# Designs tried in a protein design chat: VH-VL binders against Glutathione S-transferase TCHQD (TCHQD). Part 9

Target 1, 266 residues: Glutathione S-transferase TCHQD (TCHQD), of Arabidopsis thaliana (Mouse-ear cress) (o80662)
Amino acid sequence: MQLYHHPYSIDSQRVRLALEEKGIDYTSYHVNPITGKHMDPSFFRMNPNAKLPVFRNGSHIILDTIEIIEYLERIAEVSSGIEDATFNREVVEWMRKIREWESKLFTLAHIPDNRRLYVSKFLRMVVIARMAESPDLASAYHRKLREAYDTEDKLKDPGALRRSKDHLLRLLDEVETKLEGTTYLAGNEFSMADVMLIPVLARLSLLDLEEEYISSRKNLAEYWALVRRRPSYKKVIGRYFNGWRKYATLVKTWMFVRVRSLLRKY
Below, E stands for the ipSAE of ESMFold2; O stands for the ipSAE of OpenDDE; V2 stands for 0.75 times the mean of E and O plus 0.25 times the DockQ between their complexes.

## First folded at step 1 (VH-VL)

Design h2 (framework fv_ontamalimab)
Fold by ESMFold2-Fast, scan of step 1:
Structure h2 (fold): chain C 266 residues (1-266), chain A 122 residues (1-122), chain B 112 residues (1-112)
Amino acid sequence: as target 1 above (266 residues)
Amino acid sequence: QVQLVQSGAEVKKPGASVKVSCKASGYTFTSYGINWVRQAPGQGLEWMGWISAYNGNTNYAQKVQGRVTMTADTSTSTAYMDLRSLRSDDTAVYYCARVRGYSYGYKPFDYWGQGTTVTVSS
Amino acid sequence: DIVMTQTPLSLSVTPGQPASISCKSSQSLLHSDGKTYLYWYLQKPGQPPQLLIYEVSNRFSGVPDRFSGSGSGTDFTLKISRVEAEDVGIYYCMQSIQLPYTFGQGTKVEIK
């Protein structure tokens, strides 16, 4: 099994949490989207949307985060010897609701404009360089270039950010209500619904928004404290968010982008 | 485009076996299961069983348990239903239809094959 | 097994007039996840069945807005506001809350 991912990708964190919780071994391939590695032709041919993660098992490639988790749930069922298991439809409904909140616009809106614009320009140059290298993929790369400009336009739209924030608030209020009666999102047992939510809370923590979004909700705050103690959390997310490791990853990424831009190597 | 294409019509004598195929295209085969549903002439729909394209696990309806075998070949994205010891009351159109386990937008039998007519006569 | 019962079994409708089909399950189709696992299929003459309505009231892709589903628990209804010639066929309700999946007997809709 192979996973193409990055420690700061929310969807990558979701799949990795699922893998760790289920004890499934895999070969790890780091693909840093800030450095443009997700635009490399070999990766791009596997996933023309250039999104992380990408899961592969032999010739079978799965690109959708929920589909990957569903696949892993099936693997865990088979390995546990369950002859005929009913799937938990409440878990699936929570996964869908959480997936509907798109983190990209919200995350980018909380990054200083000068840093964001510098990275955005670098990534556009990477796309242009890849178009020249692989003419057979030129149409798909051109689509990615258009998407980059569309994202910049949305970041200039106060209404788009407001709608994203309102969506998140509604989601977290619904979660808070559910957690009044249960230990985890879909009941008293940890499930894939929790796997979907945990990276959202980690992203809020990373952006220094814990007080506004998490600590202000009693049950969600208790839930956050509980899930942070899980071994899966410590390995997948905690390792990269503690002390110097957080800064080391960001500094290394920034240095790479700056050096490649200075050398005009894309 | 999601498509399920089944094998052609079969005419069999009582006691024979029939193997119907269902070739899937336009989606990730191993993310879905394949159900088999039959329809006797002028009658309603009867579920026969399903197979997971991911792991080959099966679940069969009681009426055919012991004489049906469902298999899936992931290399060709094709599911098969093998029905043995055929009787006249097995005369029906046999359909394959997909289902997604743990689907976030659960829509069972959202796509069906065109059907395979199996006639059992002396 | 859950038994699905449809009424009527046949229905002759003048084009443009409404039609209503009832489906009753022997036990509740409401799951603890808040969803009701009731589905409607249409089988046109000489064709395989096709999904019309999923989870009681949601229209599948390409299904005209003249089709609507409603109901809860054990009692469900499929309504066609203005029956057209292309709506001729046999309508089936189906439950997927537990195995085996079971269908109603079917309701044949004909144009007079």
Scores: ipSAE 0.000, ipTM 0.390, lowest interface PAE 17.6, mean pLDDT 82

Design h3 (framework fv_diridavumab)
Fold by ESMFold2-Fast, scan of step 1:
Structure h3 (fold): chain C 266 residues (1-266), chain A 123 residues (1-123), chain B 111 residues (1-111)
Amino acid sequence: as target 1 above (266 residues)
Amino acid sequence: EVQLVESGAEVKKPGSSVKVSCKASGGTFSSYAISWVRQAPGQGPEWMGGIIPIFGTAKYAPKFQGRVTITADDFAGTVYMELSSLRSEDTAMYYCARGRYSSSWYKYYMDVWGKGTTVTVSS
Amino acid sequence: QSVLTQPPSVSAAPGQKVTISCSGSSSNIGNNYVSWYQQLPGTAPKLLIYDNNKRPSGIPDRFSGSKSGTSATLGITGLQTGDEANYYCGTWDSSLSAYVVFGGGTKLTVL
């Protein structure tokens, strides 16, 4: 089994947490979207939407995060000999609800404009260079270029960010209410619902927003402390997001982008 | 345990549309995937598509993409299949069937089947 | 034409054993689990085997399944007159437009 992913991708973290919790081995391929590796023709041919993660098992390629998790649940069920297993309804409802909140606009809105625009320009140059290298993919690359400009337009819309923040607040309030009576989202046992939520909380932590969104909710704060102790969290997220490690990775990535831009190498 | 109850037989003219319903009895569709499978007289079954009602996402077989729409009304416990631009070749028995939800988004097998709805397309 | 290939008919006497084959490709049987369905005249299909070789509750152990490469087989031992039916294999196709595919069916006649 192969996974194309990056430590900073929320959906990549979801799939990797599921793999770790289920004890499933896979071959890891890092694809850094900030440096434009997700636009390389070999990766782009596997996923023309250029999104992470991409899961592969032989000729079977799965691009949707929840579909990947369902596939992994299936593998775990087969290996354990369960004859008539089904997903818990509450787990599935939470997974769907959490997926409905899109993190991209919220994340980009919390990055300083000058840094974001610099990276955005670098990525557009990468797309243009790849279009020249692979004319057979030009149409799909043009779509990605158009999407980049559409994203910039949404970032200028104050209503879009407000709607994203309001959606997140409603989601977290609902989580807080559930955690008043249970240890985990779908009861007292860890589930794939928790796998979906944990990267959202990690993103808030990465953006230094814990006080505003997590600490203000007593049950959510206790839940966040609890899930960070899981071995899966430490391996998938903790080793990249704790202390100076997150800053070191960001600085290294920034220096790479800056040097490549100065040298006109895309 | 669920029983799947399908709507009554239909007779349609070429070019029209047909909408068949599948209602859960004794349970709910929320934790299951529901497929639509048709079978022409004397032929084998042909998968048309399926839906996981709780996610609201439907998947369709390539042959039916653009002509078939599968929807779910989770409150009413009912799944619908609408087939448009009917041809004489669409004359068949139409089954709804429940799949093992945890198996995957595209379920591999169907454990509970409706009794089938006959759709006849003729002038 | 069906995506998966089955023999159109098989026959045997009561108490005997039969096997029904199902042949596909790497994108379907080769990559995925196979299910088998029994269809008695005038009825909807009934699940006999899932995940290549597993039986749902209520299916007797006379029914068995196996898979090797791009082919699968349904085995029925101790044949009974009530086993006379059409049998269909099914699996998921892992192509870009992933979907469920079925075999053309095998009519089992118990003499």
Scores: ipSAE 0.000, ipTM 0.426, lowest interface PAE 15.6, mean pLDDT 81

Design h4 (framework fv_cafelkibart)
Fold by ESMFold2-Fast, scan of step 1:
Structure h4 (fold): chain C 266 residues (1-266), chain A 122 residues (1-122), chain B 112 residues (1-112)
Amino acid sequence: as target 1 above (266 residues)
Amino acid sequence: EVQLVESGGGLVQPGGSLKLSCAASGFTFSGSAMNWVRQASGKGLEWVARIRSKANSYATYYADSVKDRFTISRDDSKNTLYLQMNNLKTEDTAVYYCTRLGYSSGWYRDYWGQGTLVTVSS
Amino acid sequence: DIVMTQSPLSLPVTPGEPASISCRSSQSLLHSNGYNYLYWFLQKPGQSPQLLIYLGSNRASGVPDRFSGSGSGTAFTLKISRVEAEDVGVYYCMQALETPLTFGQGTKLEIK
């Protein structure tokens, strides 16, 4: 079993949390999207939408986060002795609701414009270079260039960011209400619904928005404190969000982009 | 139209062997776990064996009454399920059904063949 | 192994009247995912079994709404609100919570 992922990718964190909670071993492959590695032809051929994570078991490739989690549920269920595992209806409902909130626009809006634009330009140059190197993939790479410009346009639309923030507020209010009566999102047992939500809360913490979105909600704040103590959280997210490791990773990534851009090597 | 067609049943002496086949059509056989269920004359249903799909490494499971004597297998290229029955006993006399039980495409579906009679004489 | 026990084993019924079959398991069939792994099948004379109810209370495709399943844990009921001649046959409950899959002994429904 192989997983192509990155520690700062929300969907990668979801799949990795599911794997850790279920005790499933896999071969890990780091793909850093800030340096453009997700656009390398070998990876791009496996996943033309260039999103992380990518899950592989032999010749079987699964690209959708929820489909990967469903696949892992079936594997884990074999060891428990029942066939054709079925998710709790409430768990499925929460997974869909949480998935509907798209984190990309929200995340990018909280990064300083000068750094965001610098990386955005670098990534566009990487795509152009890969098109030249692999003409057989040119049409797919052109689609990625168009998507990059569309994302930039959305970032200039104050209505799009407002809608994203409002969607998140409604989601977190619904979560807060549910947590008034239960320990976890789908009851008193940890589930895949929690796996979907935890990376969202981690992203808010990473952006220094914990006080505004989490601490302001009593039950959500208690939930966040509880889930952060899980061994799976520490391995998948915690280690990459703490002091020295966080700064070392950011410095290395920024220097790589700066040096490659300065040398015009894409 | 979904069909499961069993074959290979017949009369056999105690201690003998038979291999049952089940030809599947009308659904995605390769993605489905398959079962054998038997029924002795005038008696109830008894689950015999299960084999999972390739995604679950063709994992196999058996009822205690047939462990080490029966082997369930499949050939996805031919959409065919098999049951190799060795060291047959008079208690194995039954109609054997090929069945698909499970969840597929958002719906719980089951399919049963017509059954094939296995008679073990004493 | 989980033992499944049905009652009654013989159920004579007048057409148009309700019928009820009980199924009891030796241990809880309620999984941590919230579902009871209990299934109801009907085997009509000379035919293969057919699914009526899955996961405790869900009606299978094509099954008339006069059939309903209820219960949780160790006690389950299949109810037919108004029996019709086509309902004659043997009814079986089955658990699929763990291997081996086990069936009840069957309930024969006959017209009086």
Scores: ipSAE 0.006, ipTM 0.402, lowest interface PAE 10.3, mean pLDDT 83

## First folded at step 2 (VH-VL; framework fv_daratumumab)

Design a3a (from a3 with heavy chain S31D; at its last look DockQ between E and O 0.01; V2 from the best seeds 0.00; counts 0 for: pae E 14.5 > 2, placed apart)
Fold by OpenDDE, look of step 2:
Structure a3a (fold): chain C 266 residues (1-266), chain A 125 residues (1-125), chain B 107 residues (1-107)
Amino acid sequence: as target 1 above (266 residues)
Amino acid sequence: EVQLLESGGGLVQPGGSLRLSCAVSGFTFDDYAMSWVRQAPGKGLEWVSAISYSGGSTYYADSVKGRFTISRDNSKNTLYLQMNSLRAEDTAVYFCAKEGDYYYGSGSYYEFDYWGQGTLVTVSS
Amino acid sequence: EIVLTQSPATLSLSPGERATLSCRASQSVSSYLAWYQQKPGQAPRLLIYDASNRATGIPARFSGSGSGTDFTLTISSLEPEDFAVYYCQQRSDWPLTFGQGTKVEIK
């Protein structure tokens, strides 16, 4: 089993958390979306949406995060002999609800404009270069280019930004309410609902928004403290986000992008 | 009662395009993967394409890769197959098929418990 | 791709007789094999899933067996309505593939 992912990708974190929680072994491949690696033709042919993560088990390729998690659950069940039929309905509902919030716009809105625009331009150049190299994928690359422009337009739209923020607030409020009665999101046991939520909280922390969004909510704050103690969290997220380390990967990535831009090597 | 109703078939010239639709009813559409299977006149069944319940994963036979696109609109309970660059060998009755209900845990099972009656696509000059 | 080979191509029998159809896979498909029945001018109908499980509404005279590479569909006593083409299908690997079919016809 192979996982193509990036440590800073929320959906990648979700899948990795699931893998760790289930004790499933996998081969890890880092694909950095900031450097445009996800736009490489070989990878792009497999994943024309250019979204991380990509899960592969032999010839079986799964691109959707929730589908991957469901598949992993199935594997775990088969291996353990425990016929735990289906995700609890509540778990599935939470997973879907949490997925509805798209973190990309929110994240980008909190990145300095100079850096954001620089990376955006770089990625557009990468896409253009890839189009030239692989004409058969031109339509798909064009779609990605359009999406990039659309994203930029949304970032200039205060209404869009507000909607994204409001969506997050509503989600966190709902989570806060739920956690009044249960230790974890879908009950007193850790579930894949938590796997979906944890990376959201981690992102908020990464953006230095923990005080505003997490600490301001009593139950959520306790929950956040609890889940960060899990070995899976430490391995998947903590390793990258703790202390000064959170900057190391970003700095390296930034330097890489700058060098390539300067050299016009897209 | 589960119903699958294909539409959009017809006569088209080589190199042309056609979009098939499959309207479904009688089950929760967004819970099931869907497939297109075709049958050339007097021939056997050939799997063409599949799409997961959420649309997040798509699969294609080599014979149609790059030319056909499967999609779904769960809000409309409709499965689609966009067919471009059609060839004579694409002539067939196209069936939409529903994933079976035989659930052994989470995931999609690509055996088909319900089929539409099919729509004929004829590619000829 | 996994190639499924069905045999015989044609099976001529009389009502009341036992029909035995074979499906052989080029590689192991575990138990991920289905059987379908198709009558002229009709859509296929699922008979057996996962090698040995009868689909809903399928008569008891239909049974499936086998694992790995060799599978068998058995009709214990043929009814007039059973004369049709039968296909096996694997879901073990992409692409999904069907056998070429066995025609069960009236002798």
Scores: ipSAE 0.024, ipTM 0.608, lowest interface PAE 4.0, mean pLDDT 91
Fold by ESMFold2, look of step 2:
Structure a3a (fold): chain C 266 residues (1-266), chain A 125 residues (1-125), chain B 107 residues (1-107)
Amino acid sequence: as target 1 above (266 residues)
Amino acid sequence: EVQLLESGGGLVQPGGSLRLSCAVSGFTFDDYAMSWVRQAPGKGLEWVSAISYSGGSTYYADSVKGRFTISRDNSKNTLYLQMNSLRAEDTAVYFCAKEGDYYYGSGSYYEFDYWGQGTLVTVSS
Amino acid sequence: EIVLTQSPATLSLSPGERATLSCRASQSVSSYLAWYQQKPGQAPRLLIYDASNRATGIPARFSGSGSGTDFTLTISSLEPEDFAVYYCQQRSDWPLTFGQGTKVEIK
């Protein structure tokens, strides 16, 4: 089983947490979307939406995070002969509710405009070059180009961050209330609902927003401290949040983008 | 040099219609969002409507929603405001305004670095 | 709708004096606030974008500060051309709104 992902992608973290919590072995392949590698034709043929993560098991290629987790549940059940009773209707409802919050817009709104738009221009030029190289994929690349422009338009919408923030606040208030009665989101046992939530909290930590969104909520703050002690969290997320690895990744990514832009080699 | 030239203002009776135009030059029109902002005689500024750089998103003040339609023709470098069901309170000088360019330090999104001279719309019997 | 309240309504000062203009928002607008100058018979002119950044060509005597709900435009030493009406504008949410203006006048 293979997973194409990036350590800072929320959905990649969700799938990796699920794999680690279920004890499923997989081969990890890093794909950095800021460098445009997810738009290479060979990767795009496997993944015409150019989204991370991409899960592969033999001929099965699954792109949707919740579908991947449901698939992993079935594989674990067949292999072990044990049905996981914690994967129930409430868990699936929480997973869908948490996915509805649009984390990409929230994240991009917190990136300095000059750096974001430099990378955005680079990526649009990568798409244009790939269309020329692979005419059979041109319609799919055209769709990705339109999506890129639509994203930039939404980022210029002065109310977009506020609406994303209000949605997140409502979600976290509902979580806070639920955690009054349970240790984990869907009960007293860790479940795939927690797998969906933890990367949201990690994103807030990455953006230096813990005090505003997490620490202000007693039950959520205790939950956040609890889940960070899990081995799955440490391997999937904690390892990559130390300052040295984060800094090295940013420097290498920026050098790649700047060199390729200066040489006009997309 | 950047130029924004409004036209189409005039005297109209209540319930009437007017179409304002703003012809632009001196910048790449389809890189920027545009707005209409009005100023009643002796009063302050009131934002009326905005349109994204591609034309894919439009926004309106509540006072004009359903009566006014903003549009743009990027091939003609022209911004439009179709005003229907005009009322006396719509009497104002109407400015077209260009959003700023963060990279060149002229402004930011939906903050207006260049304005036209305005066109007067008078709604009276 | 976010209401911007400017104070004072009128500020009577002499050339060379320091002007301090206030803009208060009814809810947080983060740093998404601009300042404009408007002289009689003219269109507005952008002075400050995103609360504190001077637009290109704006003299250093103009400075903006603040975040959240309370914002200030400061003119360190008034010149004759600075006697005008000043407006703040937020871009945090729709509809875009302006303050009612502060008139800076001679005397």
Scores: ipSAE 0.000, ipTM 0.505, lowest interface PAE 14.5, mean pLDDT 85
ESMFold2 (binder alone), look of step 2: mean pLDDT 94; pTM 0.953

Design a3b (from a3 with heavy chain G105D; at its last look DockQ between E and O 0.01; V2 from the best seeds 0.00; counts 0 for: pae E 16.3 > 2, placed apart)
Fold by OpenDDE, look of step 2:
Structure a3b (fold): chain C 266 residues (1-266), chain A 125 residues (1-125), chain B 107 residues (1-107)
Amino acid sequence: as target 1 above (266 residues)
Amino acid sequence: EVQLLESGGGLVQPGGSLRLSCAVSGFTFDSYAMSWVRQAPGKGLEWVSAISYSGGSTYYADSVKGRFTISRDNSKNTLYLQMNSLRAEDTAVYFCAKEGDYYYDSGSYYEFDYWGQGTLVTVSS
Amino acid sequence: EIVLTQSPATLSLSPGERATLSCRASQSVSSYLAWYQQKPGQAPRLLIYDASNRATGIPARFSGSGSGTDFTLTISSLEPEDFAVYYCQQRSDWPLTFGQGTKVEIK
């Protein structure tokens, strides 16, 4: 089993958390979306949507995060003979609900404009270069280019930004309410619903918004403290985001993008 | 009884667009991957596109990549194929095909246990 | 892509005779091979999945064998309704591919 992912990708974190929680072994491949590696023709042919993560088990390739998690659940069930709560209706509903909030716009809105625009331009140049190199994929690359421009337009739209924020607030309020009665999101046991939520909270923390969005909610704050103690969290997210470590990966990536831009090597 | 019913075929000019539909019944639609397979007149079978049970994963033949889009509405038990920039070589009977259920617990495996009767798409000037 | 080559292109036999159809893959497909039957004006029908398993409702006279690159579909005794075109299909890798077909016709 192979996983193509990036440590800073929310959906990648979700899948990795699931893998760790289930004790499933996999081969890890890092694909950095900021450097445009996910736009490489070989990878892009397998994944024209250019979204991470990509899960592969032999000839079976899964591109959707929830599908991957469900597949992992089935593997675990078959191997252990134990029924997992993943098939619980409530768990599935939470998973879908949490997925409805798209973090990309929200994240980008909290990145300094100079850096954001620089990376955006770089990625557009990468896509253009790939289009030229692989004409057979040109239409698919063009779609990605359009998406990039659409995203930029949304970032200039205060209404769009507000909607994204409001969606997050509503989600967190709902979570807060739910956690009044249960230790975890879908009950008193850890489930794949939590696997979906944890990376969202981690992103807020990464953006230095923990006090505003998490600490201001009593139950959520307790929940956040609880889930961060899990070995899976430490391996998947803590390893990369704790303390000064979060800067190392970002600086490295930034330098790489700058050098390539300067050299016009896309 | 499993039923697959294709519709939307017809005559279209080169460069034109067409959307095919496949209405299904007799099984839990949202549990199975679906595919489109086409057959040119007097020729063999050619796989066109596939979509996972949730719609989260899509796959395309190289011949249709960038031009065709597969989608599904699980609430309506309907599979779709949006075909753009149609070419003469796209002329074929298009079949809707259901994934077999033999390995559901192990993932999606794209062999087809049920087929529709097909809908004819003719691309001609 | 994995190319599936079927042989012979046409097989002329009489009812009651044994039919042997071959499908060769350009690379190993393990056991991930299916066989389909198609009659004129009809949709294909699944006969065999995973190289050797009969699909539901398929008569016992149909059998599949093989692994890796070489596969065989056997009809032990041809019935009048068995005269059709037969296709093999692999699911080992994307894109999914079919053989060109073997036509079993009446002698």
Scores: ipSAE 0.034, ipTM 0.573, lowest interface PAE 4.9, mean pLDDT 91
Fold by ESMFold2, look of step 2:
Structure a3b (fold): chain C 266 residues (1-266), chain A 125 residues (1-125), chain B 107 residues (1-107)
Amino acid sequence: as target 1 above (266 residues)
Amino acid sequence: EVQLLESGGGLVQPGGSLRLSCAVSGFTFDSYAMSWVRQAPGKGLEWVSAISYSGGSTYYADSVKGRFTISRDNSKNTLYLQMNSLRAEDTAVYFCAKEGDYYYDSGSYYEFDYWGQGTLVTVSS
Amino acid sequence: EIVLTQSPATLSLSPGERATLSCRASQSVSSYLAWYQQKPGQAPRLLIYDASNRATGIPARFSGSGSGTDFTLTISSLEPEDFAVYYCQQRSDWPLTFGQGTKVEIK
């Protein structure tokens, strides 16, 4: 089983948490979307939306996060011979509700404009270069280029950011209320609903927004402290949010982008 | 050299229609949002409408929503404002305005660094 | 709709004097505020973006400050060409809005 992912991708974290919680072995391939490697023709042919993660088991390629988790649930059920109740109706309902929040727009709105725009220009030039190199994929690359422009339009719309923030606040209020009566999101046992939520909270932590969104909610704050003790969290998320490792990744990524831009080698 | 040249203004009766054009040169038009801003005689500035650099998003002041339509043709480097059901209170000089630069040390989104000289629209019977 | 209220409506000053113009927003606009200058018969000119950054080619005598709801444009020593109307504009939420203007005129 193969997983193409990046340690800071929310959906990658979701799939990796599921794999670790179920004890499923997999081969990890890092793909850094800021350097444009997800736009390489070989990866793009496998995944025309150029999204992470990509799960592969033999000839099966699964691109949707919830579908990947459902597949992993079935594998664990078959191998153990025990029906896994963690994927009941309430778990599915929470997973879909949490997925509906647009984390990309929220994240990009909290990045300094000068860095975001520099990277955005770099990535658009990468797409243009790939269109020229692979005419058979030109239509798909043009669609990706249009998506990049549409994302920048949304970032310039103050109403879109406010709607994303209001959506998150409502989601976290619902979570806060649910956690009054249960240890975990969908009951007293850890489930795939928690797997979907934890990376959202980690994103808020990464953006230095814990005080505003997490600490202000008593039950959520206790939950956040609890789930960070799990071995899966430490391996998938905690080790990559270490200051020196985070700093090293940022320096390498930024140097790559700046050097390629200066040399006009996309 | 950045140039914004408005045209299409004139005298029109209440209920009439006009289409304003703004011909653009000196910058990569399809990389910037554009806006129409108006100024009634002796009055202050009023934002009218904006359009994203891709044309995918359009925005309108409540006073013109449903009556005015902003559009752009990136192949012709031209911004448009179709004005229908015109009223006396629409009488103003209409400016075409360019969104500021997004180079990595600037953030002039929905702030306008270049403006045309304006075209006068007079709505009077 | 975010209302921007400028004060004073008119400043009567002489060249060399310091001008202080205020803009108050009805809600927080963070730092998403710009200042424009407009002379009679001319289009507006961008002076300040993001509350405090001078636009390209704007002299150092112009400075902006503030965040949230209270913003200030300061002209440290008025030049003859600075007598004009000044507008603030917010980009925090739709619709985009301008203040009503502050006229800086020769005393």
Scores: ipSAE 0.000, ipTM 0.448, lowest interface PAE 16.3, mean pLDDT 83
ESMFold2 (binder alone), look of step 2: mean pLDDT 91; pTM 0.936

